# Designs tried in a protein design chat: VH-VL binders against Mitochondrial distribution and morphology protein 38 (MDM38). Part 11

Target 1, 223 residues: Mitochondrial distribution and morphology protein 38 (MDM38), of Saccharomyces cerevisiae (q08179r182to404)
Amino acid sequence: KLIEIRKKTSEFLHETLEESNLITYNTIENAEKKQKFLNFFRKLYSAKEGKIMTFQHDEISAIAQMFKNDSVLDNLSRPQLAAMSKFMSLRPFGNDNMLRYQIRSKLKDIMNDDKTIDYEGVESLSQEELYQACVSRGMKAYGVSKEDLVDNLKVWLELRLRQKIPSVLMVLSSTFTFGGLPKENYSKAFSPLAEKKETKSKYDDLLDLYYDGILQVLSSIPD
Below, E stands for the ipSAE of ESMFold2; O stands for the ipSAE of OpenDDE; V2 stands for 0.75 times the mean of E and O plus 0.25 times the DockQ between their complexes.

## First folded at step 3 (VH-VL; framework fv_necitumumab)

Design B3 (from N4b with heavy chain F105Y; at its last look DockQ between E and O 0.64; V2 from the best seeds 0.65)
Fold by OpenDDE, look of step 3:
Structure B3 (fold): chain C 223 residues (1-223), chain A 122 residues (1-122), chain B 107 residues (1-107)
Amino acid sequence: as target 1 above (223 residues)
Amino acid sequence: QVQLQESGPGLVKPSQTLSLTCTVSGGSISSGDYYWSWIRQPPGKGLEWIGYIYYSGSTDYNPSLKSRVTMSVDTSKNQFSLKVNSVTAADTAVYYCARDRITIYGVAFDYWGQGTLVTVSS
Amino acid sequence: EIVMTQSPATLSLSPGERATLSCRASQSVSDYLAWYQQKPGQAPRLLIYDASNRATGIPARFSGSGSGTDFTLTISSLEPEDFAVYYCQQRSNWPLTFGGGTKAEIK
């Protein structure tokens, strides 16, 4: 039941994100950054048109870092906010501002928790703690081994704390990463990610999956 | 059609400040798509990018000139300005203001002023 | 800064001939390259942006090609009004930099 709900929510988010602009390029004042931003999305558009485009992790990170939680939340539609709330195990009630507030509050909690987890070490967490940590971040946690939960959180922390990916994008990415969406729903034009190593660890695979998710989220920004 | 026009003194003494203003017509400076730029060309030489100012006041300058260059924008007058401090003979050039278009449709200096010659001489 | 090198410095041709102008970047600038035409006493005019796109109002005889470090501006058949100085400009990195220019002159 939970998996189905997550899948439906992911699908809904995917659809609704296409109708929403997460951020306007006009918020970028620096010319170089703006140009990089626009170029990135030009590539995305090309990919949508069927051209095979390759994206590097650092490229994705650089673009992702241009987004801010508040800016992204301010640009989400009500359906998106509601879906995101559900995905984050929040009660989607109230007006748009209330939803944003709730999501923002939850994200803040997650951000603080990330720092704590990073400091204490992911391995120090109990299975229950790992479970809750993953669930709160929109990750699949039910039926997942402790080892896999640890890996998931490590990847999360890498992206959030080292790569400085906004938590909003991470949660949204989780909808793609763990939403159980069929591969057919993904744009094949985004593959392969340039950093495909021949020998990939589980960690590397998860990292790639998240970057793919982030890319999908970014690709949902309308022209 | 967008037009740019440079204005300012054509003669500046050494060690003084060069001041130029670019007036934009046919379009608003207050657009996120454009970076209002200054480019200069010494007589018989190539082009040197000086810097840009965004309508919000955000600026970036060529590192070679950063210490001496200041740009400002007046959205109410649809103008942006360039100041170059402590000028020398090396600053003698035709100064162009230009619109730098940065959009998904392409990036380039798509509109230029006619240029104004500034001579640094005692 | 990225150094842009144009060659030849001077190109002597007759009307009707094909002109090929080269621009080389000291490092890759992807397709972030523009070409400008400058006639005596005039401001530069945008010809090509993003390496291969003609600006509005630019005749079809002008074409740009290349990516990375090597770029070419081609004038398929020179018109009398095409004799001017041509500059390439990279937009990959700040500060923005221009080539030294190629002067197309009448033979």
Scores: ipSAE 0.769, ipTM 0.940, lowest interface PAE 0.6, mean pLDDT 90
Fold by ESMFold2, look of step 3:
Structure B3 (fold): chain C 223 residues (1-223), chain A 122 residues (1-122), chain B 107 residues (1-107)
Amino acid sequence: as target 1 above (223 residues)
Amino acid sequence: QVQLQESGPGLVKPSQTLSLTCTVSGGSISSGDYYWSWIRQPPGKGLEWIGYIYYSGSTDYNPSLKSRVTMSVDTSKNQFSLKVNSVTAADTAVYYCARDRITIYGVAFDYWGQGTLVTVSS
Amino acid sequence: EIVMTQSPATLSLSPGERATLSCRASQSVSDYLAWYQQKPGQAPRLLIYDASNRATGIPARFSGSGSGTDFTLTISSLEPEDFAVYYCQQRSNWPLTFGGGTKAEIK
């Protein structure tokens, strides 16, 4: 079943991304961005040395925006590409370039659909359309309430369309949020505005969760 | 040891273009660690950052000057240059070129040229 | 743009005295602050980066402290060569901005 396949592929991607030398960005020509990049990773390395660190959502978004989809895909191994394809409900076959093409084609379809859903509103989707939209994006949809599916899709649209997080990073971060492996305790993402609320909404909790996933993907990048 | 040296006319007429070149010796400007800046200082006044250029040609400028400033780089001559259009007496200053080191080991302007006075005479 | 305010504008001190120079930012710059020394007719020289780290070759009598909006440069015992103008610079946000300077002069 789909859930089991996604759990297995998530576990594989977690293990192998940690081991990969994932060079996923061009040389940074903008000085301000270069300095922000270096400061972010200095903070990450401090957290890995045993300090508990927290990261604001906009810090994570700024760093994620520095990556390009093709650069990330070009650095994935054949087994990683196959696992990512299976996670996305694609049937992997062919060489590395064919796998990259399959993934790119799927991401393009999802992005076009994202724009349409955002224009029409998430609430306009039928229950079957909502289920299929969540499944196609790597979200857990089986046994999930309609309200939770709506919140998950709204978070996806916020991150992809408004925060401009690259599609490949979104899918990779989904493997960290979907697969259910224990998260390391030395880093956490947060929103200052949501942290000031007495009671956080389920949407705010989901947003924190997805940013934590993005942070885990970024933490696998050597420097 | 890296050395930076500014060159260009010391006197410029109002409304004309101020043009300066910085020559780098003892090191290469074609490095990912370095950004090449211009800073100016009116006589008896403080310092104003003008902008930088990266060896690829990528630039960013102080918004206060952006409409009048362009920078260029010539990696074959190990030089980078500043142009300030439509100058007035307010542009009279000592102009410095400087190397901005941006690495995990620290960030700062670590090498400066000796400076060159440019006077705009009205 | 982040405004950097230095005080005092002028310090009149004798060799051997302690100098304390203040730099305040209009908003938090975390630790991303540098200090430069400038003697007449010369370019600025880097003293301190990241608020508290001495640049290579800078004597131990120079120390930087502070974080956020309030920063201090301390010269524990002034030598004749230390009478100069001192500038702070923030590097948290572009455009990079300098303080107005503090002139240390012989009393």
Scores: ipSAE 0.526, ipTM 0.844, lowest interface PAE 1.8, mean pLDDT 84
Fold by ESMFold2-Fast, scan of step 5:
Structure B3 (fold): chain C 223 residues (1-223), chain A 122 residues (1-122), chain B 107 residues (1-107)
Amino acid sequence: as target 1 above (223 residues)
Amino acid sequence: QVQLQESGPGLVKPSQTLSLTCTVSGGSISSGDYYWSWIRQPPGKGLEWIGYIYYSGSTDYNPSLKSRVTMSVDTSKNQFSLKVNSVTAADTAVYYCARDRITIYGVAFDYWGQGTLVTVSS
Amino acid sequence: EIVMTQSPATLSLSPGERATLSCRASQSVSDYLAWYQQKPGQAPRLLIYDASNRATGIPARFSGSGSGTDFTLTISSLEPEDFAVYYCQQRSNWPLTFGGGTKAEIK
């Protein structure tokens, strides 16, 4: 039932994120960062209007790094918190602050687990450990090969530990990738048409997919 | 009905590793509703949270004990353990294990072990 | 980390009197605050969770109140067994932090 729950909660979050102010412009302290933020969102809005735009991974990371777990959770509505809780296999009961506390605690568990896995190496995990790690992070894992699970987890660790993407954005990004964004959206956001690729591994394809998920979360922020 | 019991050496020499185990009875450690924590109390002082572990093996530690603490869980034995490396006299304390309930029914340490005194001395 | 400050450090009262213990957080902890009682030689015992909810088995004379940064534990009429050290704990942020404790002692 996890697959059905995650699909439904992903769809709900995808549809409703635009109703939430995940970050406000005036909380960005540095004038240079404010300008980068504005320029990024102007470009993003152009892409949403159907113009073909190319986003570099480093510019997506720079903007994503401006977000904080607590700030994002503070700006999610009760139904969105409940959906996120269900997506993370938690019991979505109690008041808003209790939901935020439970989600915060779960995100902290995942962050600590990320450090341990990175230290030991993804390849050191058993098949069962690898499966559970991917499931816990909101990844599609049922029926996925061991090689694909390894690549997915390596991409997660790269984004979380090296690119310093906040864990809350990683989970929200998983809802967009789990829900299956249209293929055309991935192409428009990141890359030339597939035929123009010189060389690209499955890891690189997954990296692009996760960056597109992050981009979709960012594109859900209201004007 | 739920009981927690600490066990391990009461005397540890400086620079050695302090190792303690908490045995849980009357309830399962393999529940998503609970985290499992270690708290210590130096003689005559207050309480200090050391860290928690979830039944999946996920942990978080107090930054003040950074790089010295490791926790592990054995769900088959209904136990979780604490290791503190490179101990000094400052690590002399009563060590408590506790169940950390994070549910709609509240968030708190609802059950504590009786505590075990660990003295760091040559 | 969130710093928890308890006052007074020592509260000297007689049985039958009302006790009011204060706990202040350095930043808002919403209602994620717990109170524990510790008697000499014993483990702490949960009294109050989520600022105002009495734990199972805790007598009605114990009550908690407050939100944000300012909290109080009230014992309506002290019994001899209530003379102990009381700790508050914030549950909002990691690391979890405790107050320094308030000792309730007989005059």
Scores: ipSAE 0.000, ipTM 0.423, lowest interface PAE 16.0, mean pLDDT 80
ESMFold2 (binder alone), look of step 3: mean pLDDT 92; pTM 0.942

Design B4 (from N4b with heavy chain R101G; at its last look DockQ between E and O 0.03; V2 from the best seeds 0.00; counts 0 for: DG spot H100, pae E 11.5 > 2, placed apart)
Fold by OpenDDE, look of step 3:
Structure B4 (fold): chain C 223 residues (1-223), chain A 122 residues (1-122), chain B 107 residues (1-107)
Amino acid sequence: as target 1 above (223 residues)
Amino acid sequence: QVQLQESGPGLVKPSQTLSLTCTVSGGSISSGDYYWSWIRQPPGKGLEWIGYIYYSGSTDYNPSLKSRVTMSVDTSKNQFSLKVNSVTAADTAVYYCARDGITIFGVAFDYWGQGTLVTVSS
Amino acid sequence: EIVMTQSPATLSLSPGERATLSCRASQSVSDYLAWYQQKPGQAPRLLIYDASNRATGIPARFSGSGSGTDFTLTISSLEPEDFAVYYCQQRSNWPLTFGGGTKAEIK
């Protein structure tokens, strides 16, 4: 049984990592990182197979940091590109390359804006500015209180700037988190994040939500 | 079938540099799937991992030896090399080169050279 | 570094007997454990990888089990050629480390 599972896992990884994520996989030169990478995706596979697998925030972050925006974008499917475009308030037209170009441009803007916001402080933003900032990042902003927008943006900045999660993964995470991608892309097999504490702040909940979204994104990249 | 073969001097004087080369045949070093490693075994003792080199030249060394170890790779010759500086009697060992398969298959050190004894003596 | 401890240091058995070798890690290494066989004057040979997978060409009498910190190599029926030193090796954390070895000797 174990051999069969391993064989299946190997096949999955071969198909998904060597073929679909070849660039990312081959760019990992450090053996330890590569091992962690492979282990993470094995774990994801196991989760997809119905095994209860738990993921830690640090584990997710470590893997997420191994991705680059360009590499991720190059490996996104048409539906994913379309979803990103929509969530980023882009007018998707043209072929996949055109979509990628538009997304890259927008991501660059967001990245620059993140630095500015982080420097000035999220609390210094007007409601309108907060609204636009959240919308551009794929977050739900309509009908959301200023306080919640501030929290959302703080979580974004934490993950993007402190945890160094690529912006492309963050936006994609937002698409999952806020229902932008078809439900078919959701893996129901992910167990709750290990960091679930009994007493969580709104901020912590949102953080967990994003990490869950990131897991979903990472699980969908090979598709 | 992949084969590894160590080559270098079997005798090194104290304070000198130990230099070994591993020649790989039956397969290319220029693969992202493998980490080309050196492992040593003092006489009558266990195995110690020295480090690895990737085909790109990326390296990682055992912290215990990091300050004295340098590895290099020559993809054109399908070889990788080990240098250990400032050797002492403690560096006397059989040195093995091996292929570390951190791949989808997780094959660990699946291919080894026959090993070469390096004696540090005046 | 992760310390790998093998027991017993020496195992004296007769051909045909079952051999059980233990390897313990100082911390969890998940299933990232390999077993090697080394005969006198030879390089180590990979037996088991990922705790329980037999390497290519390894006889079925060799089996590995365990996860986390405790691992076992089992030889169901010892053959004369199986008398050697066996090493476990963890691949979970760097630096890579080996156990001290178990010598299987003929009784």
Scores: ipSAE 0.260, ipTM 0.707, lowest interface PAE 1.9, mean pLDDT 87
Fold by ESMFold2, look of step 3:
Structure B4 (fold): chain C 223 residues (1-223), chain A 122 residues (1-122), chain B 107 residues (1-107)
Amino acid sequence: as target 1 above (223 residues)
Amino acid sequence: QVQLQESGPGLVKPSQTLSLTCTVSGGSISSGDYYWSWIRQPPGKGLEWIGYIYYSGSTDYNPSLKSRVTMSVDTSKNQFSLKVNSVTAADTAVYYCARDGITIFGVAFDYWGQGTLVTVSS
Amino acid sequence: EIVMTQSPATLSLSPGERATLSCRASQSVSDYLAWYQQKPGQAPRLLIYDASNRATGIPARFSGSGSGTDFTLTISSLEPEDFAVYYCQQRSNWPLTFGGGTKAEIK
């Protein structure tokens, strides 16, 4: 019944993100970042006009890093906070401040666990530890091979720890990777480094998929 | 083992404020994994959930009581408290404090205090 | 608010008999239902969580079943210590609500 809860909450979040103001342009720190923001979203909205556009991973990361966990959570409605809580296996009871605090506390616990896993190595985890680590991060884990769990967790660690994608965006992106990307996908992520390889690894394909999830979250921001 | 104990006056006059404290021992209320609740039971009657508090101070109250109820927490004393304003005879009940888990899955109210009878009488 | 209705209000049974207690929700609460036992002069004790899972230390004669709106607590063979009041509680929607209770008493 976790899978069913995650499907329902993912659908709700996907439908309602367009209504949310996850970042305000005027709060972006400096003019260089504001220009990157404008260029990115002009390109993105051109893609929506019927042209397929590709986005480099670094380009997506730079924009995602402009988001702040607290600001995103403050701009979510109570139904969205409840859906996010349910997706994370938290009870969505309490006022808005309590929901936001619970989500922040869970994200902090995951981040600390991420650092520990990264130091010890993903391969050091038992099958049960791998399963629980993936489930807690919103990944599909039931019926998934150990090798696939390892690869998914490695991609998570790369995005969270090295690319410094905000935890809230990671969870929102997980709703797209868990529930499936939209069928009409006119924006694609790619890596120049992986594209130079003659044979892409499964890790490279997963990394593209997760960046596509982040791109979908960013695509949901109003014009 | 976690233990909860209610304390406060057993007799309160109408229109006064009922004030109770729950002391937690064998565990910490500063944990992010639990809600802390008050529940009441009029003599010979059923149970009514009053509200809960998180250790951050965030609260949620039963709408039937919301206008008259406040809860607070003192993490340094490992305590949380209930105030019910403008009491009447209808507020006569045994008051319990209890622990609740935060997740969708897991235990419900797993630890309860022994309860304290509060009588509202002129 | 979700109204929880328990029936019967009173069960009069002898030790060794099977007890069946019913709890109905005014709208679906999925599996988010708990059962509590309350003996005279004591606080409630958690018996069943998530509709069907026995809490730690609860004897196997207690079992819960149901989903959605209709739930059942079954005591397969009553012991003398089982004569008490039983409450169900939904945990799906705010505010949390309890049923009115079923009193199990000796015939």
Scores: ipSAE 0.005, ipTM 0.523, lowest interface PAE 11.5, mean pLDDT 82
ESMFold2 (binder alone), look of step 3: mean pLDDT 92; pTM 0.941

Design B5 (from N4b with light chain S92Y; at its last look DockQ between E and O 0.36; V2 from the best seeds 0.62)
Fold by ESMFold2, look of step 3:
Structure B5 (fold): chain C 223 residues (1-223), chain A 122 residues (1-122), chain B 107 residues (1-107)
Amino acid sequence: as target 1 above (223 residues)
Amino acid sequence: QVQLQESGPGLVKPSQTLSLTCTVSGGSISSGDYYWSWIRQPPGKGLEWIGYIYYSGSTDYNPSLKSRVTMSVDTSKNQFSLKVNSVTAADTAVYYCARDRITIFGVAFDYWGQGTLVTVSS
Amino acid sequence: EIVMTQSPATLSLSPGERATLSCRASQSVSDYLAWYQQKPGQAPRLLIYDASNRATGIPARFSGSGSGTDFTLTISSLEPEDFAVYYCQQRYNWPLTFGGGTKAEIK
């Protein structure tokens, strides 16, 4: 059952992700990027010491954009690649390079589909198309209303296409967003505009949830 | 004890190029922690960030000035420079060079030059 | 581009009084805010970085607070040398922008 596979692979990825180095080791020369990078990790260090820290959505996006899919995949162990493949509903086989190719190919297919869905509009999808689109992206789809599936997919498109969050980080963050293992969180993602609204939309709540997932992935990186 | 000092002509004619050099003493310009910036202040007015140069030569400029501004660095002389093309009276200001410290321990312009007034007239 | 608005434009106080200077950003800048002091004929001097951290050599009477869009510089007891112009600066998004300044004058 898909739910059982995703629970097992999510648990494994959560437990082992801190052993991986997901950050590229290049020197940052752009001042704005370097400042955002250093401030982000200074805040994470403070949060790991028990302080409650908040991160704006665009702070998280800026850091996530510094990652490249190839660099992240190259730093995953074979058991992690296999777990990620199973989470994505792929049948893993072959050596490490074959697993990375399978994942990369799937992510490319999803990206092309993302562009098509965004152009045509999420509302244009049939119930079956909507369900398949959410399942293929690692989203929870069983027992979820059509309205919620639409909102989930819209948030995915926002993050992937407009915020340009690397596809590999989107999948890893889905394990935290939909993996079902709550953590006490000393760090919170927030949107200043959404906090000022009298009533936050379901979309805004989902956006916060996805950014929290990305933050969890980024916060599990050893320095 | 780091010190920054601006140098260059104090009077520039309209349509000409304003050229300034900042000399850094008491520390090296070749450090990954520092970005070398120019800021200007028209007489009696506030501060405007012009841009920075990194010791490798990498730059970023205020979009409002980008089409007219270039910067350069000479690490062997411990200097960095500003050029502003096609100046007008609106470019009359005190020009400061400043060190932008960007480290995990904090970020800010921690050292400034004394400033040099450049007047665009005639 | 993020617009920084400082108020009041002029603050007239006597030595020994408490000064409160306001800085407001047109959008959230998180805690990416610095405060500078400038005396006539001098370059700006860094007072506060990261919204609330005092720079090296700055007296304890200077303190900064705030996050997001609203920030405050407080001088707990004004000394004669504190009468100057104060600028805030956001560092959240480039281009870096400064507020218009608050001039602290002797009443």
Scores: ipSAE 0.657, ipTM 0.891, lowest interface PAE 1.1, mean pLDDT 85
Fold by OpenDDE, look of step 3:
Structure B5 (fold): chain C 223 residues (1-223), chain A 122 residues (1-122), chain B 107 residues (1-107)
Amino acid sequence: as target 1 above (223 residues)
Amino acid sequence: QVQLQESGPGLVKPSQTLSLTCTVSGGSISSGDYYWSWIRQPPGKGLEWIGYIYYSGSTDYNPSLKSRVTMSVDTSKNQFSLKVNSVTAADTAVYYCARDRITIFGVAFDYWGQGTLVTVSS
Amino acid sequence: EIVMTQSPATLSLSPGERATLSCRASQSVSDYLAWYQQKPGQAPRLLIYDASNRATGIPARFSGSGSGTDFTLTISSLEPEDFAVYYCQQRYNWPLTFGGGTKAEIK
């Protein structure tokens, strides 16, 4: 039941994100950054037109870093906010501002928690703590082994703290990564990622999935 | 149609400051799509990019000139300006203001002023 | 900075002939290349942007091609008004840089 709900939420979020602009490129003042931003999206549009385009992790990270939690949240529609709230195990009640407030509050908590977890080490967490940590971040946690939860959280911390990907994008990406959407629903036009290693660890696979999720989120941003 | 026009003194003494203004007409400077740029061309030579200013005041300058260049923008007058300090004979050139378009539909200097010759001479 | 090299420095042709101008970048600039035409006493005019797109009002006889480090501007049939200096410009990295120019002159 929970998996099904997550799938539906992910699908809905995906659909709604296509109708929303998360950020306007006009907010970018630096010409070089703006050009990189536009180039990235030009590439995305090419992919949508049926061209096979390859994206590198660093490229995705660079673009993702241009987004801010507040800016993204301010540009989400009501349905998107509601879906995101549900995915974060929040109660989607109130007006848009209330939802944004709740999401922001939760994101702040997660951000603080990330620092703590990173300091203490993911391995120091109990299974219950790992479970809660993953759930709060929109990850699949039910029925997942402790080892897998650890790996998932490590990937999260890498992307959040090392790659500086905004938490809002991470949570949104989790909807794609862990929403259980069939691969068929993903635009294959964005694959493969340039950093496909021949010998991938489970960790690397998860990392790739997240980057793919982030790419999907970014691809939903209209021109 | 967007038009750019350079204005300023055509003669500057060595060690003084070159000051030019570009007036934009037919369009607003206050657009996120454009970076208002200065480019110069010494007599008989090629083109050198000097820098740009965004309508918000954000700037970037050519590293070769960064220490001597300052740009400003006045959105109320629809103008942007260039100052080059401590000029020498090497700064003698035709100075162009141009609109640098940076959009998803293409990037280029799509509109140029006619240029103004600035001669550095004692 | 990225160095742009244009060749030949001078191109002597007759009206009606095909002109081929080359521009090389010291490193890859992807498709971030523009071509400009400059006539004596005039400001440069945008011809081609993003390596292959004609600017508004530019005749079809002008075409740009290339990607990475090697680019070409082609004028299929030279008109008398086409005799000018042509500059390529990379837009991949800042500072923006121009080639040294190719002068198309009448033979």
Scores: ipSAE 0.758, ipTM 0.936, lowest interface PAE 0.6, mean pLDDT 90
ESMFold2 (binder alone), look of step 3: mean pLDDT 92; pTM 0.940

